# VH-VL binders against Uncharacterized protein aq_532, part 10

Target 1, 203 residues: Uncharacterized protein aq_532, of Aquifex aeolicus (o66814)
Amino acid sequence: SDYLLRAESLFSQLKDANAKEETPYLYGKVKGYYEAIKLYAVEYKEDRIKTLFTLMSKNTKKAVRGAYTEREPLTELITFEPRVYFEEYCDGIMDECFYEKHYEKEKFIELVDYFSLKRRVEFLRNHEGKYCAPFDFGMAEALFNAVSLELMQEKPDEKVLIALREKLEPILVMAEEKLRYAMKKELPCYRNRLSEHIGYWKP

## First folded at step 1 (VH-VL)

Design T9 (framework fv_tarlatamab_arm2)
Fold by ESMFold2-Fast, scan of step 1:
Structure T9 (fold): chain C 203 residues (1-203), chain A 126 residues (1-126), chain B 109 residues (1-109)
Amino acid sequence: as target 1 above (203 residues)
Amino acid sequence: EVQLVESGGGLVQPGGSLKLSCAASGFTFSDYAMNWVRQAPGKGLEWVARIRSKANSYATYYADSVKDRFTISRDDSKNTAYLQMNNLKTEDTAVYYCTRDEGSYYDFWDYGMDVWGQGTLVTVSS
Amino acid sequence: QTVVTQEPSLTVSPGGTVTLTCGSSTGAVTSGHYPNWVQQKPGQAPRGLIGDTSNKHSGTPARFSGSLLGGKAALTLSGVQPEDEAEYYCLLYYGGAWVFGGGTKLTVL
């Protein structure tokens, strides 16, 4: 597809901008969206490709401008918030009722273990993952955003969801390992968070 | 396995023309930018021209010394890059090498000029 | 017009360590210039050794390493072998175009 070729050309812009070193978080995000685009290209789903390309292009522009070294929003995390409903079951003999909790798109949420992925990505976001594991966190966030966007579709693509989950897992593990190392060693990328929570008058 | 083979060199008089070819094999040629680099007898390497892949709209770049005289092109269906050399000067006498650089494939973009051909000699003399 | 400068010649003893440098007239050499190192032995075609500052190309011996040192790109050979005697060229990337250094003749004596 045209979008796939255009997506590939964005990496030349990133190379010219030295994005791997200057903006590793944004570079990771662009890489993550590109990997998701390739999965949809195989299935000729141009509408999904267009959406992901728009996100990829936006982050490429930020990287080319050197936005990582400038003030930027912490993250662009997209989450799917499934509606919760309770199914009522009543015992006709005792006239007693109890409730069972269900989620919209429950089968797909279970397929990718979405709530676990969400907790892990949010943990990285909230604990300086952007600075302690920038490339891996960026890539994980982009792939997770692709999962969230697909779950929001009227008919989620089960095959693509599985493929996204498979690509996301090793990246999440790497980001988590790098963050854990930074926390254990109290590296500068992590120390900044602690400094913000220690008030001027508090020990 | 991965190889580049140049051809088309020879003796030509000043003001003449030659077209060099670079045949690629053992890799996905269409994913890579291609360069022509020359070396005058007893001198160092000099970059001449570059053409990017289709993903980058076949963008071309030239050294000032050859601008407007040389044209780089490619035919991805034949896995071949070309250098059309017009209005040749004695200063263009050199061994011409082709080499690949940036790839669009994830695993090897940013490698740089890893694979080089054996070169083809161009002699511009009266 | 950017000029890329290398040491014209360097000499090292077999088993020794030597560092070649690559500087630019436009300022400090950074990873954004994607420093490449190419080896050429007499009568042979050039061979890529290092790309993107420190990425070893296929077939490059472990004794070669690339880095950035003092605003210049650097190629370090540790445990130099007689077969390492060659011309070494660096090249830097500037907005689509590559610029070669003048080359360093490494003599192994």
Scores: ipSAE 0.000, ipTM 0.448, lowest interface PAE 15.1, mean pLDDT 83

Design U1 (framework fv_ucenprubart)
Fold by ESMFold2-Fast, scan of step 1:
Structure U1 (fold): chain C 203 residues (1-203), chain A 122 residues (1-122), chain B 108 residues (1-108)
Amino acid sequence: as target 1 above (203 residues)
Amino acid sequence: QVQLVQSGAEVKKPGASVKVSCKASGYTFTSGYYMAWVRQAPGQGLEWMGLINPSGGSTWYAQKFQGRVTMTRDTSTSTVYMELSSLRSEDTAVYYCARDYEYDSSGYFDYWGQGTLVTVSS
Amino acid sequence: EIVLTQSPDFQSVTPKEKVTITCQASQSIGSSLLWYQQKPDQSPKLLIKYASQSFSGVPSRFSGSGSGTDFTLTINSLEAEDAATYYCHQSSSLPEYTFGGGTKVEIK
């Protein structure tokens, strides 16, 4: 796929910008989207590849060309919200339409254990995962975003969802272990952020 | 299983060029893993020569080798090449290729070729 | 370029003793430090990545620590098969990755 070759070329820009060291969270996000693109390339899902490539390129631009202060901003978290999705798709909640769409999505939500993944990603997002496990957190968030996007499709691809889940799990575990270690040892990534939250003045 | 297989030993005259190959197997050659070249003179330490992205062909060379080293790849054969020109006796060394893998914030060389001895003698 | 200074250059150690090898970077490299083991006539093998994470299959007696500019590789109880030269390596910045000078460890 042309998109796959283009996606691979983005890593040259990231190396030139030293993104692994300067913006590890965004570098992780780019890697995560790249892994998702490879799964869709095997399935010849060009529309999905194009969507993911756009996200990959956007995050590469942020890492390479974006103006950042000394701290990376959190990027968007894409979540599948069944109620919002059903309301939009059904032109409001209608019993028949709601039931049909709920039935169609329930299978896939259960397949990937979506709400468990969502809670874990949100925990990392809310507890300094960006600073304590930036690469792994970024990669996990991108893979989770890919899962969310696939669940939003009218006909989710079951095989790709399973493959995304399988790639996401070990990355998510690694990010969680790094965060737990940082919290236990009160590492600077966790401690310094806590100090900033408290503010400059001591009670 | 991941394997990197290098070309055989070579003997060259001073002033000649040498081109060493490294054939990758057991993974997708263009999947974002880079390939490094590292040399080691007899009884000496490891010296990084450069890095190539097999997908886009982008290269980075150590300043010491700028102008003398060229790294290329052939995606149809999953092979990386390192060509060193204007050979001198101090270029006698074992030349290694190594895969640059990244899982977290740093890359690391997880798989290495067996090495290619290049001897430069008159 | 980032220069890595290893010490000691050479160490002759009694079996079961603790070995400590240090690597100092000329400027901060975060955790972008790796440790390799090279036995005679063999290719180097990765031991430690990200300053402190053991690579798959590496014996538990090997451990790495440090961040920024000061890094240490420890072999808690030296075995005969650990006789080798050990190298640190930084992958923090391009265009130039660099290696330390190496530490040769021999069994007495």
Scores: ipSAE 0.000, ipTM 0.440, lowest interface PAE 16.3, mean pLDDT 83

Design U2 (from U1 with heavy chain D100E Y101W E102Y Y103D D104S S106G G107E; framework fv_ucenprubart)
Fold by ESMFold2-Fast, scan of step 1:
Structure U2 (fold): chain C 203 residues (1-203), chain A 122 residues (1-122), chain B 108 residues (1-108)
Amino acid sequence: as target 1 above (203 residues)
Amino acid sequence: QVQLVQSGAEVKKPGASVKVSCKASGYTFTSGYYMAWVRQAPGQGLEWMGLINPSGGSTWYAQKFQGRVTMTRDTSTSTVYMELSSLRSEDTAVYYCAREWYDSSGEYFDYWGQGTLVTVSS
Amino acid sequence: EIVLTQSPDFQSVTPKEKVTITCQASQSIGSSLLWYQQKPDQSPKLLIKYASQSFSGVPSRFSGSGSGTDFTLTINSLEAEDAATYYCHQSSSLPEYTFGGGTKVEIK
């Protein structure tokens, strides 16, 4: 298949996230898309995909540039900044096309346990994951979008899907644990989405 | 075969707004290509106004036009729009849309629309 | 913002002669410089990308060179169809995209 086109589509989503406010959630999305693009460059050694990493440094914020070069990586300390962030999510035509063709992709759907991943991402979205574990949720959402994109290809790549799942799993676990902890302790990030203070903060 | 087709000429009064369209065909509109708007006053050079990502809708505007320009898109019709408000006589120009692509060496504008003449009557 | 200064503004050239157009950036832009050709009543057409790489379908008589702050577009042997205005453009980062003032080339 056309790996460059996949990488370019993901880079478009990365640039879109990077253009918005500098929040931990959006930094997570940028990092997640970067990691997905990196898999295509590493797996298939395509020069044009590798060049996207050069362009990322040119087109991204300083903190995010550090993550791309691995010189100044993003840390989870930014996941609990005291800001209010609102974002609208739409399940688009891509999801509808995926469901229409899922019977052709059965082997790959089972390989990544797609519907389990989808339910977990949806749980985080519906239960304030972007406030309680914003960086981790952003990264998980971007990586899940990369999984969905790969599954919709004419010939999904098994190695890419496995690698994406392996990157996504620990991020989902971390986001889920942070959210469940917030729910158990009834922290502000869980109970009050209108609060000007997001995440765990000291009174 | 990539084609960008723009809306027809407009005549506006000072203080009005104008919305120019650019319909793309021959490629996947949301596959990572960006769209730029560039204008050219009569007998003058090219002036970059801004850039839009049709996939996510993110925009970047030149500082000179910040607050007056709005770029949007409609993915169902593969069309990008540029709206310029508070028109003045010096906004009389041909307005071009241009597709931004990037390769191993960087970004460039590979295809251009035919241009839309906007005349702001004195 | 990055300012691009083109020289000359206007050049009248005998057919078959060599044409040289320069573009100077107010600060280093690496090789993120592009050249476009615009004929009367037509949209601009990309000629050169990344300072020195010819775009597909562009005649071999067009070439670009330079890096950093000083760039040159050369037309090795001017043809009648090359009468046009030429623009340099820098794309080093968003939202700092700018164009040069243009160089009009006419046949003598």
Scores: ipSAE 0.000, ipTM 0.446, lowest interface PAE 17.8, mean pLDDT 76

Design U3 (framework fv_ucenprubart)
Fold by ESMFold2-Fast, scan of step 1:
Structure U3 (fold): chain C 203 residues (1-203), chain A 120 residues (1-120), chain B 108 residues (1-108)
Amino acid sequence: as target 1 above (203 residues)
Amino acid sequence: QVQLVQSGAEVKKPGASVKVSCKASGYTFTSGYYMAWVRQAPGQGLEWMGLINPSGGSTWYAQKFQGRVTMTRDTSTSTVYMELSSLRSEDTAVYYCARDFEYGDYLDYWGQGTLVTVSS
Amino acid sequence: EIVLTQSPDFQSVTPKEKVTITCQASQSIGSSLLWYQQKPDQSPKLLIKYASQSFSGVPSRFSGSGSGTDFTLTINSLEAEDAATYYCHQSSSLPEYTFGGGTKVEIK
């Protein structure tokens, strides 16, 4: 699709900016969205591709700009919030409507083990994952955001959810391993001091 | 690490109000985790009091406490509050805040508890 | 409100014996039933979600069954570390979630 070609062009801009070395968190984020776009391209789901392309483009611009700064900003974390979602779609009626919507989405939430993924991503976000495992954390966060967005759909795509989960798991494990190593060795990225929690030195 | 730190023990007279705080750290306070309040009278079982969504501020209260309990949050300090009014001797209990998954499934991290003693 | 009735209130059990705890709901709650373990001076720990699904890290000796109004928690072979109070909990209806009265399991 046209969006897939455009996504490839955005990725080319990251190479020109040397984003992998200069802004590894944002580079990871963009790569994660790109991988999700490729999964939807196989399924011909243009609406999902358009949404993810918008997020990919936003983070690409930040990465190109960030290459000329000393610090990468944290970016969007998108969560599927069943009670907030149902409050909106059930006009604040909690009883019957809430549980009807809850049970409709139950199989998909269980399929991807969503709240376990959410806990793990939030732990990385809250404990210097950006600095201790920037690429892997960024990529994991983008793929998790794609899972969240798909769960928000009226008819979630089971096949794509499985594929996203399969791509996310090894990346999430890698980010967790790198953070654990940093914690064990008390690396600067983890020490959580205002002047030292900026992670590894950029050469 | 995820921590929920509650305010210290309180002694109140019957008819007074008590406001217990629960400060969250180690995770994004407004990320969609809910916060439940559960109390336990000495030697008794668990009693669910209510639930708050820190993001939107939506609350749900157990019927027994309706009209006496108010749950609020301050997103700038990542703190949830539970205020119980018209206190009775039967309200003597350890009050826990506990983080609840969005799905309403379980309470995963708990505060240390706040002992509230109501006596004349 | 949905009332959860647990039985028995108390059991004193020899190690390796089978323990069965029941929880009855005053109206159908489908599979929206949870089982927690609370040891002295500790917060409850989740054992079973959705009536029969073991939570991660929970020993295989714990199992849950039931639907609608009748639910059971089984400990197939009691270990010393299982001495605790066990609670059922329903998450079927807001505005009010409720707990059962608890079952204290003590090692003989």
Scores: ipSAE 0.000, ipTM 0.375, lowest interface PAE 21.4, mean pLDDT 81

Design U4 (framework fv_ucenprubart)
Fold by ESMFold2-Fast, scan of step 1:
Structure U4 (fold): chain C 203 residues (1-203), chain A 123 residues (1-123), chain B 108 residues (1-108)
Amino acid sequence: as target 1 above (203 residues)
Amino acid sequence: QVQLVQSGAEVKKPGASVKVSCKASGYTFTSGYYMAWVRQAPGQGLEWMGLINPSGGSTWYAQKFQGRVTMTRDTSTSTVYMELSSLRSEDTAVYYCARGYDFWSGEDAFDIWGQGTLVTVSS
Amino acid sequence: EIVLTQSPDFQSVTPKEKVTITCQASQSIGSSLLWYQQKPDQSPKLLIKYASQSFSGVPSRFSGSGSGTDFTLTINSLEAEDAATYYCHQSSSLPEYTFGGGTKVEIK
């Protein structure tokens, strides 16, 4: 796919910017989207590839800029919100239409254990995962975003969801273990909450 | 261990406001769990007041309480607040907070409940 | 507003007997029905979610059934510790997630 070749070329820009060392969270984010793109490439799902490539490209641009500005921002967290999704398709009627759409999605939500994944990713995001396990957290967040986007599709791809879940789990575990170690040892990445002071100006 | 701890009992005069707190611990406060407020008048059944999403701050209030109830949260302290204004004697009740888990595309499972806060409204 | 009509208001039951409590919704709610147990001076405890799924740690004697508008909570063999008020609860329609009126179960 043209997008697969373009995706591969983004890693040349990341190498030139030393992004793996300078912006490990964003590098992980880009790597995660790339892994998701490869899963869709074998399924010939060009619409999914285009969406993920757009996110991958956005994070690549932020990584290149971040490497030179010494600032690595948090980027998108995409969550599947069943109620919001059903409001869109049922035009605010939380009745028969809601329950028909619910039954359609229920199987896929259970298949990936979605709300467990969501809580784990949000825990990392809210408790300095970016600083204590940047690469693993970034990659996990991107793969989780791919899961969320697929659940939003009218006909989710069961095979890709399983593959995303299988790829996400060990990365998520590694990020969680690194964070727990940092918490237990009171490492600077956990104690120094730089994100709490972004935008703060010292009088 | 997941726990919700509420503020202590309050005695208020008619026309006053009351603000009840609910402090969450043992889980990530903003990780996709919702928080509901439910009250129970002495000897009566459970009555729904509303719901808050601690992550974004979105709220949904029961029509009966619309204009009198305000639900807020403080993410730095993992605390949800429920403020009820223009108190009447019929607002005398135990007020509960409860954690909601959206498994079935709705806020179906309210699995952890606070101990309750008795609010007495009397002249 | 979805109204939940719970029946009966009160039951006095001999230990080991079967107890059935019904909950009727004024309109279809699919399977978005919960059952809670509340003992005197205690917070409610979740028993059943999604009409028929037992919550973790709930004894197997409790079961839920139904869909749409008609729902039932069954205690197949009442134990002394089951003396409580039971409430049905719908989570189908925001902003009004309504409760049934409650059923008080006492041991003879």
Scores: ipSAE 0.000, ipTM 0.420, lowest interface PAE 20.3, mean pLDDT 83

Design U5 (from U1 with heavy chain D100H E102S Y103S D104G S105W S106R G107Y; framework fv_ucenprubart)
Fold by ESMFold2-Fast, scan of step 1:
Structure U5 (fold): chain C 203 residues (1-203), chain A 122 residues (1-122), chain B 108 residues (1-108)
Amino acid sequence: as target 1 above (203 residues)
Amino acid sequence: QVQLVQSGAEVKKPGASVKVSCKASGYTFTSGYYMAWVRQAPGQGLEWMGLINPSGGSTWYAQKFQGRVTMTRDTSTSTVYMELSSLRSEDTAVYYCARHYSSGWRYYFDYWGQGTLVTVSS
Amino acid sequence: EIVLTQSPDFQSVTPKEKVTITCQASQSIGSSLLWYQQKPDQSPKLLIKYASQSFSGVPSRFSGSGSGTDFTLTINSLEAEDAATYYCHQSSSLPEYTFGGGTKVEIK
């Protein structure tokens, strides 16, 4: 696809701005979207590719700008909010009924363990993941956003969801290890933003 | 131009304490740069000891030196201090201060002092 | 504890030849690797930050590459003033900021 070539060309801009070094959170975000785009390119899913390319381009522009200003703000976190419904489940022999909570697209939510991934990404976002593990956190957030976007589709692609989860998991683990160690030891990366607050620390 | 100027050589007996100073100039001392201390025994490699935030005074020490090292600063003179107690012969080394860039995740030692030789002998 | 292993320990090189020094981390550190140059009786000087970015004023003959666990410092064409000991340094995890053992480069 034309989009894949265009996506690859964005790395020229990132290299010129030295974004890998200067804005590692945003660079990670862009890398994460690029990895997701490659998964869809194999199956020529142009609609998905276009959406991810738009996000990749947006974050590339922010990275280039941030490299010169030494400022990289937190970017989009896309979450899938499934509808909840209750289903009556009856055992005809015992004449006992239960009401179970169900989510739309439950099969796919379970396939990727979505709520667990969401909790983990939100924990990183809320606890200085951008500063303690910026590249890993950025990449994890982009891959998680790709998972959320795929779950929002009328018919989610099971194969791509599995591939996204497999790419995301080791990156999440690395970011979480770096952050939890920093929090436990009250290291500069964790405390940098909080140093503005006199005497307030929440490890 | 950034300069880090350290105090002169020290000779100490085992069990004594030594306090090395590092005076910074050429930048705003409290502008967010931290200061690290790194030592090097004769003919050996570099060993990180810890760092201090000159603005707030917060410190972080390597586990090996926890309990023996204390880092402080004086903002009126743009000077950081490293005090090492209970000196042993193996503490004989050149002690360097180094400016630590710390903008969240950005960490590197960009400018180094000239070094202070501390000799521990009986 | 992240251990950095440098190779070789010592290298004697003819002027104008290419020099390569490697640094291997015991676990992944992303791009959080720095390279320093220390000449005899002098303080270390920063050469490369974050695996591949040259520090201000460093000659273009010095370059860094790598990510994860494997890193390389390259001196494209060795000059006499490059005789020094080179150290890699990881900044991925405090309080365990660690340095490699050093690689001494001497002119033949």
Scores: ipSAE 0.000, ipTM 0.435, lowest interface PAE 16.7, mean pLDDT 83

Design U6 (framework fv_ucenprubart)
Fold by ESMFold2-Fast, scan of step 1:
Structure U6 (fold): chain C 203 residues (1-203), chain A 124 residues (1-124), chain B 108 residues (1-108)
Amino acid sequence: as target 1 above (203 residues)
Amino acid sequence: QVQLVQSGAEVKKPGASVKVSCKASGYTFTSGYYMAWVRQAPGQGLEWMGLINPSGGSTWYAQKFQGRVTMTRDTSTSTVYMELSSLRSEDTAVYYCARDLYEDYVWGSYFDYWGQGTLVTVSS
Amino acid sequence: EIVLTQSPDFQSVTPKEKVTITCQASQSIGSSLLWYQQKPDQSPKLLIKYASQSFSGVPSRFSGSGSGTDFTLTINSLEAEDAATYYCHQSSSLPEYTFGGGTKVEIK
C-alpha cells in the first residue's frame, strides 16, 4: 500500500490534537519516523517502510490520546544488540554463521558510530531530554530507532544508514545543546531535578 | 588546595607490569570527581587511557588498552592506581593522573588538576 | 572512536601577534571540547572548557570558539610565556575520550 501517503495523513491527526504544543516529545517521534520513511520511499523498500509506519502510527495514537494528560509517556527505544541478533539469526549456533555475521555487521556499526549514538540517545532519555529538549529528543530517538532497525536487517542499506546518520547528528547535537543550556541556566525543566544529581552541578 | 601526587619513576623490562599511584588531597575523594589517566611518550602527544569513579569503582578504558590496563582505588588513602601489564618498549612514557569533573548532563568533562607525572621506562 | 585533527602542527610567531589553532572532530561533539597548554617538562594546564569558557586564572588573551566539528583556540596577542604545546580534548562520549595531536607554538 501507499505508506508514504498514509504517513502524511497522520500529521492531520496531530494538527487536530495540537500535538506540537501539547505532546512535543511524541510529535518529535512521529516526525523522526516520517523522515526515515521518506528515505526508504526513495529506495523502494516497503518492508522497512511498513515497520516504521507501524511505529509512527503507534506514537501518533498516543499523542492524540495524550493531549489531555499532564505528562506524555516515553515510548520505545530500539537498540541493536549484536549477540542477540547473531544468536537469533544463526539459531543460537556458535559456528561459521555466527562469526560471519559478526564480521558483516561490524562495518555498518563503525559506519554510523552506533555505540556512540546509542550512549548519547540513552543519556537524553534518562536525564531530562524529555523535558528540556522534547521535540529534538523525540526526533533523535526515532531516527536512532531507524538506525537500529536497519542494522538488524540481513543486508543493511549503506546509503540509508549514512542518510539517517546525517539527519540524526544535527538533531542530536541540538537536543544535547538545549540540555546543556538548561543545566547552565537552571531552567525549570532541569532545576526540578538538581537535587537528584548534587555533587556535579550544584556547584 | 587540591594536590595530586604520583609515585616515582619506574624502569621495567618488556613483559613486566607497572603500577603507578596517584594520591589526592584537598577535596573529598568520593564527591563526584573522577580520575583519568593520560600518557605521553617522549616527544609525542597526549593519549587518554581511561577513567575511574573513585566512589563506586566504575572504570572506562580506551580500546587500545583493553585487557592490559586496570584502574583501582583505595578510598581510605584517597589513592588511585593504574596498572599496565605486558609492557612493550612503546609503553615508555610519562603517565599522568588528572582530576575529571564528569558532567553527565553536558556530555563532557574537563581535567582541572593534574599530577606531576610518572616516567615509566621499558627497556631490555 | 572520535578523532581530533589539529592544525598547524607547529608555528613560530612574533611576540604580540595573533595565534590561531584549529581542531576538527571526525563527528559532532557539540561543545564538549577542551583546550590545554603544556610547557616543556610540565603537566598540562586547562585553558578553555566547553569550547568557549575560560578556566579560572587564565589570561583574557586566550579564547575559544566553535561547536559541532570545528573549533578554534585564539591567543589574541602572544606573550613570551605562551611558548608551549596546545592540545584539544573531546570528552563527548564514553568509553573513549581523545586528544588532538598538539600544536607547538614558539617565539621568533
Scores: ipSAE 0.000, ipTM 0.417, lowest interface PAE 19.6, mean pLDDT 83

